# VH-VL binders against q8ixk2r445to577, part 168

Target 1, 133 residues: q8ixk2r445to577
Amino acid sequence: FFGMLQNKGLTDYCFDYNPPDENQIVGHQVILYLCHGMGQNQFFEYTSQKEIRYNTHQPEGCIAVEAGMDTLIMHLCEETAPENQKFILQEDGSLFHEQSKKCVQAARKESSDSFVPLLRDCTNSDHQKWFFK
Short names: E, the ipSAE of ESMFold2; O, the ipSAE of OpenDDE; V2, 0.75 times the mean of E and O plus 0.25 times the DockQ between their complexes.

## First folded at step 9 (VH-VL)

Design gb43 (framework fv_recaticimab; at its last look DockQ between E and O 0.82; V2 from the best seeds 0.00; counts 0 for: pae E 5.5 > 2)
Fold by OpenDDE, look of step 9:
Structure gb43 (fold): chain C 133 residues (1-133), chain A 120 residues (1-120), chain B 112 residues (1-112)
Amino acid sequence: as target 1 above (133 residues)
Amino acid sequence: QVQLVQSGAEVKKPGASVKVSCKASGYTFTDYYMHWVRQAPGQGLEWMGYIKPNSGYTKYHQNFQDRVTMTRDTSISTAYMELSRLRSDDTAVYYCARFPRYHGTAFDIWGQGTTVTVSS
Amino acid sequence: DIVMSQSPSSLSASVGDRVTITCKSSQSLLYSSNNKNYLAWYQQKPGKSPKLLIYWASTRESGVPDRFSGSGSGTDFTLTISSLQPEDFATYYCQQYYSHPTFGQGTKLEIK
């Protein structure tokens, strides 16, 4: 699967990544932004290795969850996908993070009017449903 | 055997275009980026850009953004690099080189190079 | 772009000599998550395409003789040929692939 990764509950919002420096793409947080499909910011790939790749950059980036965190951070992809980069996009649209055993949920940032994907306990909320478009 | 085989030498006039091919064999074409690197006579290596064979996505160095076009034909595992509006300083050997997309362990396989000469 | 600087640009040596080539990057090539340095070394002989020698700063490519070794981390890297052989006279390049690839200007190793 590839393209925009769109949330069902938070209508018209997609995964978005726009690092300030294209030569240093790692370490920044993936956010949610209105789906526009322009450029490389909203193009992702879900691979057979259970990675969510930011595959418009070389080397490619992979979404990871750092220890103790509930945010999605961009790391570099590796030969063998590390445990913190493994996700399961399930048939019902839920995006399950294997290591934390939590689901990716579209959420509002407490400190702003922006939205971000966060790890939360898995529910049947549409805010935890994702699909590629 | 894994190899990249490029098209033959080209002689072009200024203002013309050149299209170099790079045929891959012995490996899964879509598992690797295809990069293009050129080398002017007696000079170093200069990165031009890459194409992702699976999607066709390309990234070009700014120096070539308006003149280079990289394409691929996955059915024959062949990458192409076209450089337009040629000038004398485009005279160089042009290389294709693969780069693993999944783990990125440098350019392990190179084509034999294609000499492009631009002269009046 | 990440700038790669090699030293020296050229050097002369004899068979059996120990040779060291240095490469510096404008920013760190060390990825903190996997502790890998995204740095490669290539050998190029006249009229031939570059050949990969070292990747991840210190891992030899298959088939590369043991006399070739890479070391360093962060921004400073070294290629060492412990005992120069006749077939080792060539031009050597460092390259980073932490981001869009860039090469050092090269080091020409000539016979003394």
Scores: ipSAE 0.034, ipTM 0.732, lowest interface PAE 3.3, mean pLDDT 93
Fold by ESMFold2, look of step 9:
Structure gb43 (fold): chain C 133 residues (1-133), chain A 120 residues (1-120), chain B 112 residues (1-112)
Amino acid sequence: as target 1 above (133 residues)
Amino acid sequence: QVQLVQSGAEVKKPGASVKVSCKASGYTFTDYYMHWVRQAPGQGLEWMGYIKPNSGYTKYHQNFQDRVTMTRDTSISTAYMELSRLRSDDTAVYYCARFPRYHGTAFDIWGQGTTVTVSS
Amino acid sequence: DIVMSQSPSSLSASVGDRVTITCKSSQSLLYSSNNKNYLAWYQQKPGKSPKLLIYWASTRESGVPDRFSGSGSGTDFTLTISSLQPEDFATYYCQQYYSHPTFGQGTKLEIK
């Protein structure tokens, strides 16, 4: 799959990545923003290695969750996908993070009007359902 | 055997365009990025951009953004680079080179190069 | 762009000499999460395409003689040829691949 990764429950919001320095794309948080497809901030690929790749950079960026954290952070992709970069996109739209055993949920950022994807205990909430557009 | 075979030398007038082909063999074409790098006579290597053969997505260096188009045909494992509105300082050898998506190495295989001469 | 600066731009040496070429980047090439430097070295002989020698700053490509070695981290890198052979006279380039690729200006190694 390649395209915009959209949330079912938080309608019209997509994964978005806008690093402050395009020559240093690692270490920043993935956010949710209104889906627009403009520029290159909202294009991701889901790979056979179960990676979510940021496809406007070479080497590609891969979404990861660092130990003890619940935020989705950009890492550089590697030849063999590290465990913290593996997500299972289920048929029902849930996005399961293998290492932590948690699901990606659209959430409001604390003390903010903005939204981010965060790891949470898996539920049937539409805020944990994702699809490519 | 893994190889990249490029189209033959071209001689062009200023204002024309050139389209260079790069045919891949011996590996799965869609598993590697295809980059284009040029080298003017007596000069160093200059990165122009890349194409992802699986999706057709391209990224160009800003110096070429308004004049370069990179395409591919996955059915014949071939990448193309077209440079328009040629000028004399576009005279160079143009290389295709693959970059692995899954290996983490640098440019391990290069085409033989295509000489483009822009004069008169 | 990440700017790559090589030194020297040219060098004359004899067979058997130890040769060092340096490369500096305008930005760190070290990805601390995997502890790898995204830096490569290439050899180019006249009329030929570049040939990969070293990647990840210090890993030799298969078939590259062990007289070639790479070292350094962050912004400062070195290619060393421990005992120069006749076939080693060429131009050498460093290249970063942390971001979109950029190359050093090259170091021409000539027989003295």
Scores: ipSAE 0.129, ipTM 0.738, lowest interface PAE 5.5, mean pLDDT 89
ESMFold2 (binder alone), look of step 9: mean pLDDT 93; pTM 0.945

Design gb44 (framework fv_recaticimab; at its last look DockQ between E and O 0.71; V2 from the best seeds 0.00; counts 0 for: pae E 5.8 > 2)
Fold by ESMFold2, look of step 9:
Order: C-alpha cells, then sequence, then structure tokens
Structure gb44 (fold): chain C 133 residues (1-133), chain A 120 residues (1-120), chain B 112 residues (1-112)
C-alpha cells in the first residue's frame, strides 16, 4: 500500500510528518493533519516487512515506537525491519503494533487542538481504523 | 555482469528537451532505486533525483522539480530522465547510478555517462 | 540541503606519500540507532564515472586497495591514502546519504 494513511473515525485526517527540512527527519513525532496530498508530508508506504515508510527521504524514514512510549516517532529504515517498526494493518482497518501489542488510535494531543496517532489498548473504535487513500 | 548502459551523446539548442536512457543488466532492476547525477564541465557532482522502478515513484531535487521527469520501463529494465527547457548551463555529463531498494547506501554502480551539450 | 565541504581543493604529492583529504558536513551524518555514518568517498578519473571507494565512512568497497582508508564521525571525515601510487591521481569526492545525496566540491590529487 502506498498513499495517504487516513483515519476512519477522525474524518479527513491523515498521518502527516513535517520535519523542518529533509535533513532533520529523525526523532520527530508523527501527527495527524487534514488530508490534502500536497507536497510530501502525507505519503507513506506500508511494506511487506510491516513497516510504515515515510517516502521523502533517502534513506527512507520508518515509523517506530520506542520502548515504554506511546508516540509514533520517525527512525531511519533498516534492511531488516526492527521489531519496534512493525505494524500489522488488519482487514478491519486496525493498525496493530506487534512489539507493544497495542493499536494506533487518533487522539487529541493533551492541552491542544492538535491530533496525533498514539498507541492505546486495542478496541473496535473507528478512531483505531485506518486505510490508504 | 552488472552494468548500466546509457544512451549516446546529445547536442541541443536552448529551450529544447533531452531524454536520456539507462539500461540495466545483470541484476533485478526493481531491487534498486535509480538515481540521476550530473556533472558540468570542470565541476562537481549534482544529484537530480531518483525513481523507484517497482512503483514508478519519483523524487526530484528542488532545482529540477519543474523541468525534470524520470520514468522507467520495467519490461526492458530501462530508466529515463527527461530535462526540458534546456539552458546553456545544463551542458553536463548525466549519469545514472543505483542504490539498494529501501536500504540506502552509496552508489556502487554508475552508467558510463551521457554528454548533453546545449548551445545555440 | 546538507552541505559538504572538502579541503583542500587540490594538492600535489609524490609516489609513496601519505595524503589526507578532509570533508565536513553541515550536520551530523551519524545515525545513533544503528551507529553508522552515512558518508561515502568516490574516486573519479578524467572521462570516467565515479568509482566507490568507501561507504559508512570507513568500510572499503570490494576490490579497493588497503592503502585507502576512511575515518571520522559526525561532521568531520577524512580519506587517507597511506602510500600514494601513480594510478591514484584523480579527483576525490565525499558524499552524504543521510538525506538526498549531496557531494563535496571535489579534491584534485596530482602526482608530482
Amino acid sequence: as target 1 above (133 residues)
Amino acid sequence: QVQLVQSGAEVKKPGASVKVSCKASGYTFTDYYMHWVRQAPGQGLEWMGYIKPNSGYTKYHQNFQDRVTMTRDTSISTAYMELSRLRSDDTAVYYCARTPRYYGTAFDIWGQGTTVTVSS
Amino acid sequence: DIVMSQSPSSLSASVGDRVTITCKSSQSLLYSSNNKNYLAWYQQKPGKSPKLLIYWASTRESGVPDRFSGSGSGTDFTLTISSLQPEDFATYYCQQYYSHPTFGQGTKLEIK
């Protein structure tokens, strides 16, 4: 899969990654933003290694969750996907993080009008359902 | 053997377009990204962009974004770079070069280069 | 763009000399998660394509003579030729691949 990774419950919001420039892509958080497809901030690839790749950097960025954290952070991709970079996109649209055994949920950032994807206990909420557009 | 063979030299007038081909052999074409790098006479190397042969996805350096188009034909293992609205300072040798798919490293294999001369 | 600065721009040396070329990047090329520097060195002879010498800052490409070595980390990198041979006259480029590739401006090595 390749395209914009859109949330079902938070209508018209997509994964978005907006580093200050391509020279500073590592270590920043993935956010949710209105789906627009402009520029390169909202284009991701889901790979056979179960990675979610940010395709505007060479080497490409891969979404990871660091141990004990619930936020999605950009790492560089490796030849073999590290365990913290593996996500399973289920047929029902849930996005399961294998290492933590949690699901990606659209959430309001604390004390903010902004939205972010966070790991949460898996539920049937549409805020935990994702699809490529 | 692994090689990248490029199309022959071109002489163009300002305002024209040029399309350079790069035919891969000796390896699985879709296992590697294809990059284009140019070198003006007596100057250094300038990265122009790449294409992912499997999907056709491209990324261009901002300096070429509005003038370059990169394509490929996987049935003949060939990548193409087209540069439009040529100027005299586009005179250069244009190289194709590969990197591994999804795990970037240095350019291990380069084409022989295609000289493009832009003059009135 | 990540700016790559090489020095010197040119140098002359004799067969058997030890030569050093330096390269500085405008930001760190070290990725802490895999502890690798995303830096390569190339040799280019007149009329020829660049040839990969070293990647990951210090790993020699297959078939590259042991007299070529790379060192450094972060923003400062060095290519060393420990005993210069006649076939080593060329222009040398550093290149980063932490982001879209950018190259140093080149160092022309002339044999005296």
Scores: ipSAE 0.049, ipTM 0.701, lowest interface PAE 5.8, mean pLDDT 89
Fold by OpenDDE, look of step 9:
Structure gb44 (fold): chain C 133 residues (1-133), chain A 120 residues (1-120), chain B 112 residues (1-112)
Amino acid sequence: as target 1 above (133 residues)
Amino acid sequence: QVQLVQSGAEVKKPGASVKVSCKASGYTFTDYYMHWVRQAPGQGLEWMGYIKPNSGYTKYHQNFQDRVTMTRDTSISTAYMELSRLRSDDTAVYYCARTPRYYGTAFDIWGQGTTVTVSS
Amino acid sequence: DIVMSQSPSSLSASVGDRVTITCKSSQSLLYSSNNKNYLAWYQQKPGKSPKLLIYWASTRESGVPDRFSGSGSGTDFTLTISSLQPEDFATYYCQQYYSHPTFGQGTKLEIK
């Protein structure tokens, strides 16, 4: 699966990553932004290794969850996907992070009008359902 | 044996196009990126871009963005690099080289190189 | 682009000598998550393709003699040939793959 990763509940919002430096794509938070489909900022791939790759740059970036965090951070992809980079995109649209045993939820950023994907306890909320478009 | 075998030397006029082929053998073609690197006479190595054989996705260095086209034929494990609007400073040896799909290691296998000469 | 700077550009040495080549990057090549440096060294002989010697800054490629060693971290890296052999006279390149690949300008190792 590849393309825009769009949220069902927060309509018209997609995974978005725009690193400030193309030579330093790691360490920044993945956000949600209006789906526009005109840039590489919203192009992601779900692989058979259970990675969510940001593959418009080289080395390719892989979404990871750092210890103690509930945010999605861009890391570099590796030969063997580390445990904190493994996700299961389930048939019902839920995006499950294996290591934390939590689900990715579209949420409002604190004290902001912006939105971000956050790890939360798994529910049946449409805000936890995602699909590639 | 793992190897990359490139097409033969080319002599072109300015303004022409050249298409170099790179045939892979001894490994699964789609498991590795295919990169192109050139080297002008007596000069260093210059990365041009890569293609992902599985999807055909390409990334070019900005210096070549408007002149280079990289393609592949997975059925024969062959990558192609076409450079258009050639000029004299495009005279170089052009190499294909592979990297792992995860891009976690360097160029471990190189083609033998293809000499492209651009002259009036 | 990440700029790679080698020194020296050329040097002369004799068989048996210890040779050191330095490479500096314009930014750190160390990835904090895996503590690896995305740096490689290549050997190129006239009329031949580059040959991978070292990757991850210090790991020798299969078949590479143990007289070749790589060291360094962050922005400063070194290739060392402990005892130069006749077949080692060549041009050497460092290359980063932390981002889109870039190479050092090369170091030509000539026989004295």
Scores: ipSAE 0.813, ipTM 0.920, lowest interface PAE 0.7, mean pLDDT 95
ESMFold2 (binder alone), look of step 9: mean pLDDT 93; pTM 0.952

Design gb5 (framework fv_recaticimab; at its last look DockQ between E and O 0.85; V2 from the best seeds 0.74)
Fold by OpenDDE, look of step 9:
Structure gb5 (fold): chain C 133 residues (1-133), chain A 119 residues (1-119), chain B 112 residues (1-112)
Amino acid sequence: as target 1 above (133 residues)
Amino acid sequence: QVQLVQSGAEVKKPGASVKVSCKASGYTFTDYYMHWVRQAPGQGLEWMGYIKPNSGYTKYHQNFQDRVTMTRDTSISTAYMELSRLRSDDTAVYYCARSKHYGSGFDIWGQGTTVTVSS
Amino acid sequence: DIVMSQSPSSLSASVGDRVTITCKSSQSLLYSSNNKNYLAWYQQKPGKSPKLLIYWASTRESGVPDRFSGSGSGTDFTLTISSLQPEDFATYYCQQYYSYPTFGQGTKLEIK
């Protein structure tokens, strides 16, 4: 699966990653932004290794969840995907993080007009449904 | 058994275009990035860009952004690099080389294609 | 771009010599999560394609003789040939692949 990863509940919002330095793409938080399909900020790939790759950069980035965190952080992809980078995009649109056993939910960032994907207990909310466009 | 075989030498006039091919064999073409690197006579290696064969996504070095086009035909495991508006300083050996998605050295290289640009 | 700087640009040595080539990067090539350095070394002989020698800063590519070794971390890296052989006279390049690839300017190793 390639392209924009769009949320069902938070209409017209997509995964977005825009590192401040193209030579240092790791360590920053993945956010949600209006789907625009321009540039490389919103292009992702779900792979057979259960990775969500930011594959517009070399080497490719992979979304990870760091210990004790509920945010999605960009790491570099590995030859063998580490456990904290494994997601299951299910048929119902839910995006399940295997290690934490939580689902990715579109959420409003506290005290902000911006939105971010966060790990939450899995529900049937459309805010936890995602699809590639 | 794993190899990259490039097209033959080219001689072009300034302002013309050149398209170099790189055929992969012995491995799954779509599993590796294909890079293009050139080397002017007596000079070092210069990375031009890459193509991700599975999706066709390309990234070009800014020095070539407006003149280079990288494509691929997955049905014949072949990558192409076209450079337009050629100048004399584009005279170089052009290489294709593969790398892995997670970042690695270029472990397999084509034999190189000499492109000569002269009036 | 990440700038790679090699030293020396050229050197002369004799068969049997210990040779050291240095490469410096403008930023760290160490990825903290896997503790790997995204640095490779290549050998190129006249009229031939570059050949991968070392990757991850210190891992030898298959078929590369033991006399070749890579070391270093962060921004400073070294390629060492413990005992130079006749076939080792060539140009050597370092390369970073922490970001979009860039090469050092090369080190030409000539016979003294």
Scores: ipSAE 0.837, ipTM 0.932, lowest interface PAE 0.6, mean pLDDT 95
Fold by ESMFold2, look of step 9:
Structure gb5 (fold): chain C 133 residues (1-133), chain A 119 residues (1-119), chain B 112 residues (1-112)
Amino acid sequence: as target 1 above (133 residues)
Amino acid sequence: QVQLVQSGAEVKKPGASVKVSCKASGYTFTDYYMHWVRQAPGQGLEWMGYIKPNSGYTKYHQNFQDRVTMTRDTSISTAYMELSRLRSDDTAVYYCARSKHYGSGFDIWGQGTTVTVSS
Amino acid sequence: DIVMSQSPSSLSASVGDRVTITCKSSQSLLYSSNNKNYLAWYQQKPGKSPKLLIYWASTRESGVPDRFSGSGSGTDFTLTISSLQPEDFATYYCQQYYSYPTFGQGTKLEIK
């Protein structure tokens, strides 16, 4: 799967990555932004290694969640996907992070009109359902 | 046998365009990024850009972004680089080279294509 | 751009000598999460395409003679040829791949 990764509950919002410097794509948080179809900041690939790749750059970025954290952060992809970079996109649309045993949910950033994907306890909420378009 | 084979030498006039091909064999073409690197006579190596063959996504170095187009045909495992509005200082050997998506050294290079731009 | 600076620009040595070539980057090439340095070394003989010698700063590419080794971390890297052979006459380049690639200006190695 590749394309824009859209939330079902927060309609018209997609995974987005906007690093401040073309030479430093590591360590910034993935956000949610209005889907715009241009693809550069919103083009992601879900792979057989259970990675969510940011693949409009070289080396490619892979989304990770660091131990004890709930935010999705850009790491560099590895030859073999590290445990903290493994997500299962389930048939019901839930996006499950294997290491933490939590699901990715669209959430409002505290004291802000911005939205971000965060790990939360898995529920049946449409805000935890994702699909590529 | 992993190999990149490039098209033959070209002589062009200023203002023309050149299109160099790079045919891959012995590996899965869409598993590797393809880079283009040039080398002017007596000079070092200059990265021009890459293409991701699966999606066709390209990134060009700012020095070339208004004149270069990189494409590919996955059905024949071939990448292309076209440079337009040629100048005499575009005289160089042009190489294709591959890397892995996670970043790697360029383990396989094409043999190079000499492009000469003269009046 | 991540700037790569090589030293020296040229070098003359005799067969059997130990040779070192230095490469410095304008920013760290060490990715803390995997402890790898995104740095490669290439050999280029006249009229030929570059050949990968070393990647991850210190890992020898298969088929490369044992006399070639890489060391260093962060911003400072070294290519060493432990016992120079006549066929080692070439230009050597370092290259970073932490971001879009950039190359050092090259070091021309002449064998006396």
Scores: ipSAE 0.583, ipTM 0.873, lowest interface PAE 1.8, mean pLDDT 92
ESMFold2 (binder alone), look of step 9: mean pLDDT 93; pTM 0.945

Design gb6 (framework fv_recaticimab; at its last look DockQ between E and O 0.85; V2 from the best seeds 0.74)
Fold by ESMFold2, look of step 9:
Structure gb6 (fold): chain C 133 residues (1-133), chain A 119 residues (1-119), chain B 112 residues (1-112)
Amino acid sequence: as target 1 above (133 residues)
Amino acid sequence: QVQLVQSGAEVKKPGASVKVSCKASGYTFTDYYMHWVRQAPGQGLEWMGYIKPNSGYTKYHQNFQDRVTMTRDTSISTAYMELSRLRSDDTAVYYCARSKHYGSGFDVWGQGTTVTVSS
Amino acid sequence: DIVMSQSPSSLSASVGDRVTITCKSSQSLLYSSNNKNYLAWYQQKPGKSPKLLIYWASTRESGVPDRFSGSGSGTDFTLTISSLQPEDFATYYCQQYYSYPTFGQGTKLEIK
C-alpha cells in the first residue's frame, strides 16, 4: 500500500511529515494534517516488512517509536526493519505497533489545536482505524 | 544478470533537447531508485537527480531543476532522462545507476551515453 | 548539499605500493541508530562507468579484491589499496548517500 494514510475517525486527516531540513529528516515527529496530497509531506508506503515508509525522500524514512515514548518519530529505513519500526496494518484498519503492543490513535496534542498519531491501548475506536487513499 | 543498458551516443546543437533511455533487466525494476549522473570530459561525477520507478516521484539537483525531466515506463523496465536547452558545457557522458530505498552505494551502472553539444 | 572533499586530487605510485586516499564530508555521515556511515567508494577506468568498491565506509562489495579497504567514521574517511596492481591505476571517487547523493572531486591514481 502507498499514498496518503488517512484516519477514519478524524475525518480528512492524514499522516504528514514536514522536516525543517531535507538533509536531516531524522528525529522529528509525524503529525496529522488535513489531507491534500500536494507536495511530498503526505506520501507513505506500507511494506511487507511492516514498515511505514516516508515515500518521497532518499534514503527513505521509516516511522519508529523510541523506547519509553508514545510518539511516532522519523528514522532512516534499513535493509531489515528494526523491531521499533514494525507496525501491523490489520484488515479492520487498526495499526498495531508490535514492539510496544499498542495501537496508533489520532489524538489532539495536549495544550494545542493540532493533531498527532500516538500509541494508545488498543480499542475499537474509529480514531484507531487507518487506510491508504 | 542484473544490468542497465543505455541508448546510444547523441550529437546535438545548442538549444536542442536530448532524451537518454536506461533499460533495466535481471531485477525487479520498481524495487530500486534510478539515479542519473553525468561526467564532462576530464571532470568528476555530477549527480543530476533520481526517479522512484514505482510512483514516478522525482527529485532533481537544483542546477538542473528547470531543464531536466526524469520519467519511466514500468511496463518495459525503462527509465528516461531528458535535458533541454542544451549548451556546450552539457557535453558529457550520462549514466544511470540504481540504489536501494534505505540508501546504498550505486552497485549497478549503465554503460554511459555520450552526449556531444557542438555548434 | 553535503560537500565531499577528496585529497589528493592526483598521485603517482608504483606497482606494489600502499596507497591511501582521503575523503572529508561537510557533515557527519554516521547514523547513530545503526552505527553505519553512509559512504561509498568507486573506481573508474577511462571510458568505463564507475564500479562500486566499498559501501557503509568499510564493507567491500562482492568480487572486489581484498587489497581494497575503507576506514573512517563521521566526517573523515580513507580508501586504502594495500599493494597496487597494474589494473588499479584509475580515478577513485567517494560518495555520500546519507541524503541526496554527492561525490568527491576524484583522485587520479597514476603509474610512476
Scores: ipSAE 0.565, ipTM 0.861, lowest interface PAE 1.8, mean pLDDT 92
Fold by OpenDDE, look of step 9:
Structure gb6 (fold): chain C 133 residues (1-133), chain A 119 residues (1-119), chain B 112 residues (1-112)
Amino acid sequence: as target 1 above (133 residues)
Amino acid sequence: QVQLVQSGAEVKKPGASVKVSCKASGYTFTDYYMHWVRQAPGQGLEWMGYIKPNSGYTKYHQNFQDRVTMTRDTSISTAYMELSRLRSDDTAVYYCARSKHYGSGFDVWGQGTTVTVSS
Amino acid sequence: DIVMSQSPSSLSASVGDRVTITCKSSQSLLYSSNNKNYLAWYQQKPGKSPKLLIYWASTRESGVPDRFSGSGSGTDFTLTISSLQPEDFATYYCQQYYSYPTFGQGTKLEIK
């Protein structure tokens, strides 16, 4: 699966990554932004290795969750996907992070009008449902 | 057994286009990025861009953004690089080379295709 | 683009010599999460395609003789040929693949 990764509950919002430096794509937070399909900021791939790849850059980036964090941070993909980069996109649309045992939820960033994907306890909320478009 | 075989030498006039092919064998074509690198006579290596064969996604160096088109035919494990509006300074050997998605050296190269642009 | 600068641009040496080529990058090629340097070395002989020698800054590609070694980290890297052999006279390139690939300008190793 690849393309825009869109949230069901937060209508018309997609995974978005726009690093300030194209020669340094790691270390920044993945956010949510209105789905527009332009450029390379909203193009992702879910792979057989359970990675969510930012595959519009070489080397490819992979979304990771760092220890103690609930945010999604861009790392580089590796030959063998590390545990903190493994997600399960289930048939019901839930995006499950294997290591933390939590689900990715579209959430409002505190004191902001922006939105971000955050790890939360798994629920049946549409804000935890995702699909590729 | 793993190899990249490129099409033969080309001679073109300024303003023309050239399309070079690169056929992969001995490995899964869609598992590797295909890069194109050129080398002008007596000069160094210049990366032109890549194509991801599984999706067809391309990234071109800005120096070629408006003149290069990279494509692939997965059914025959072949990548193509077309360069248009050729100039004399496009005279070079053009290489295809593979790399892995997570970033790696180019471990397999085509034999190169000489493109000569002359009036 | 990440700029790769090699030194020297050319050098002459004799069979049996120890040869060192340096490559500097305009930014660090070290990825902190896996502690790897995204740097490769290539050998190119006249009329031939480049050949991968070293990747991850210090790992030899399969079939590459032990006399070739890569070292360095961050922004400074070196390729060393411990005892030059006749077949080693060629042009050598460093390459970064931390981002979109860029090559050094090359180092031509000639026979003295």
Scores: ipSAE 0.844, ipTM 0.934, lowest interface PAE 0.6, mean pLDDT 95
ESMFold2 (binder alone), look of step 9: mean pLDDT 93; pTM 0.945

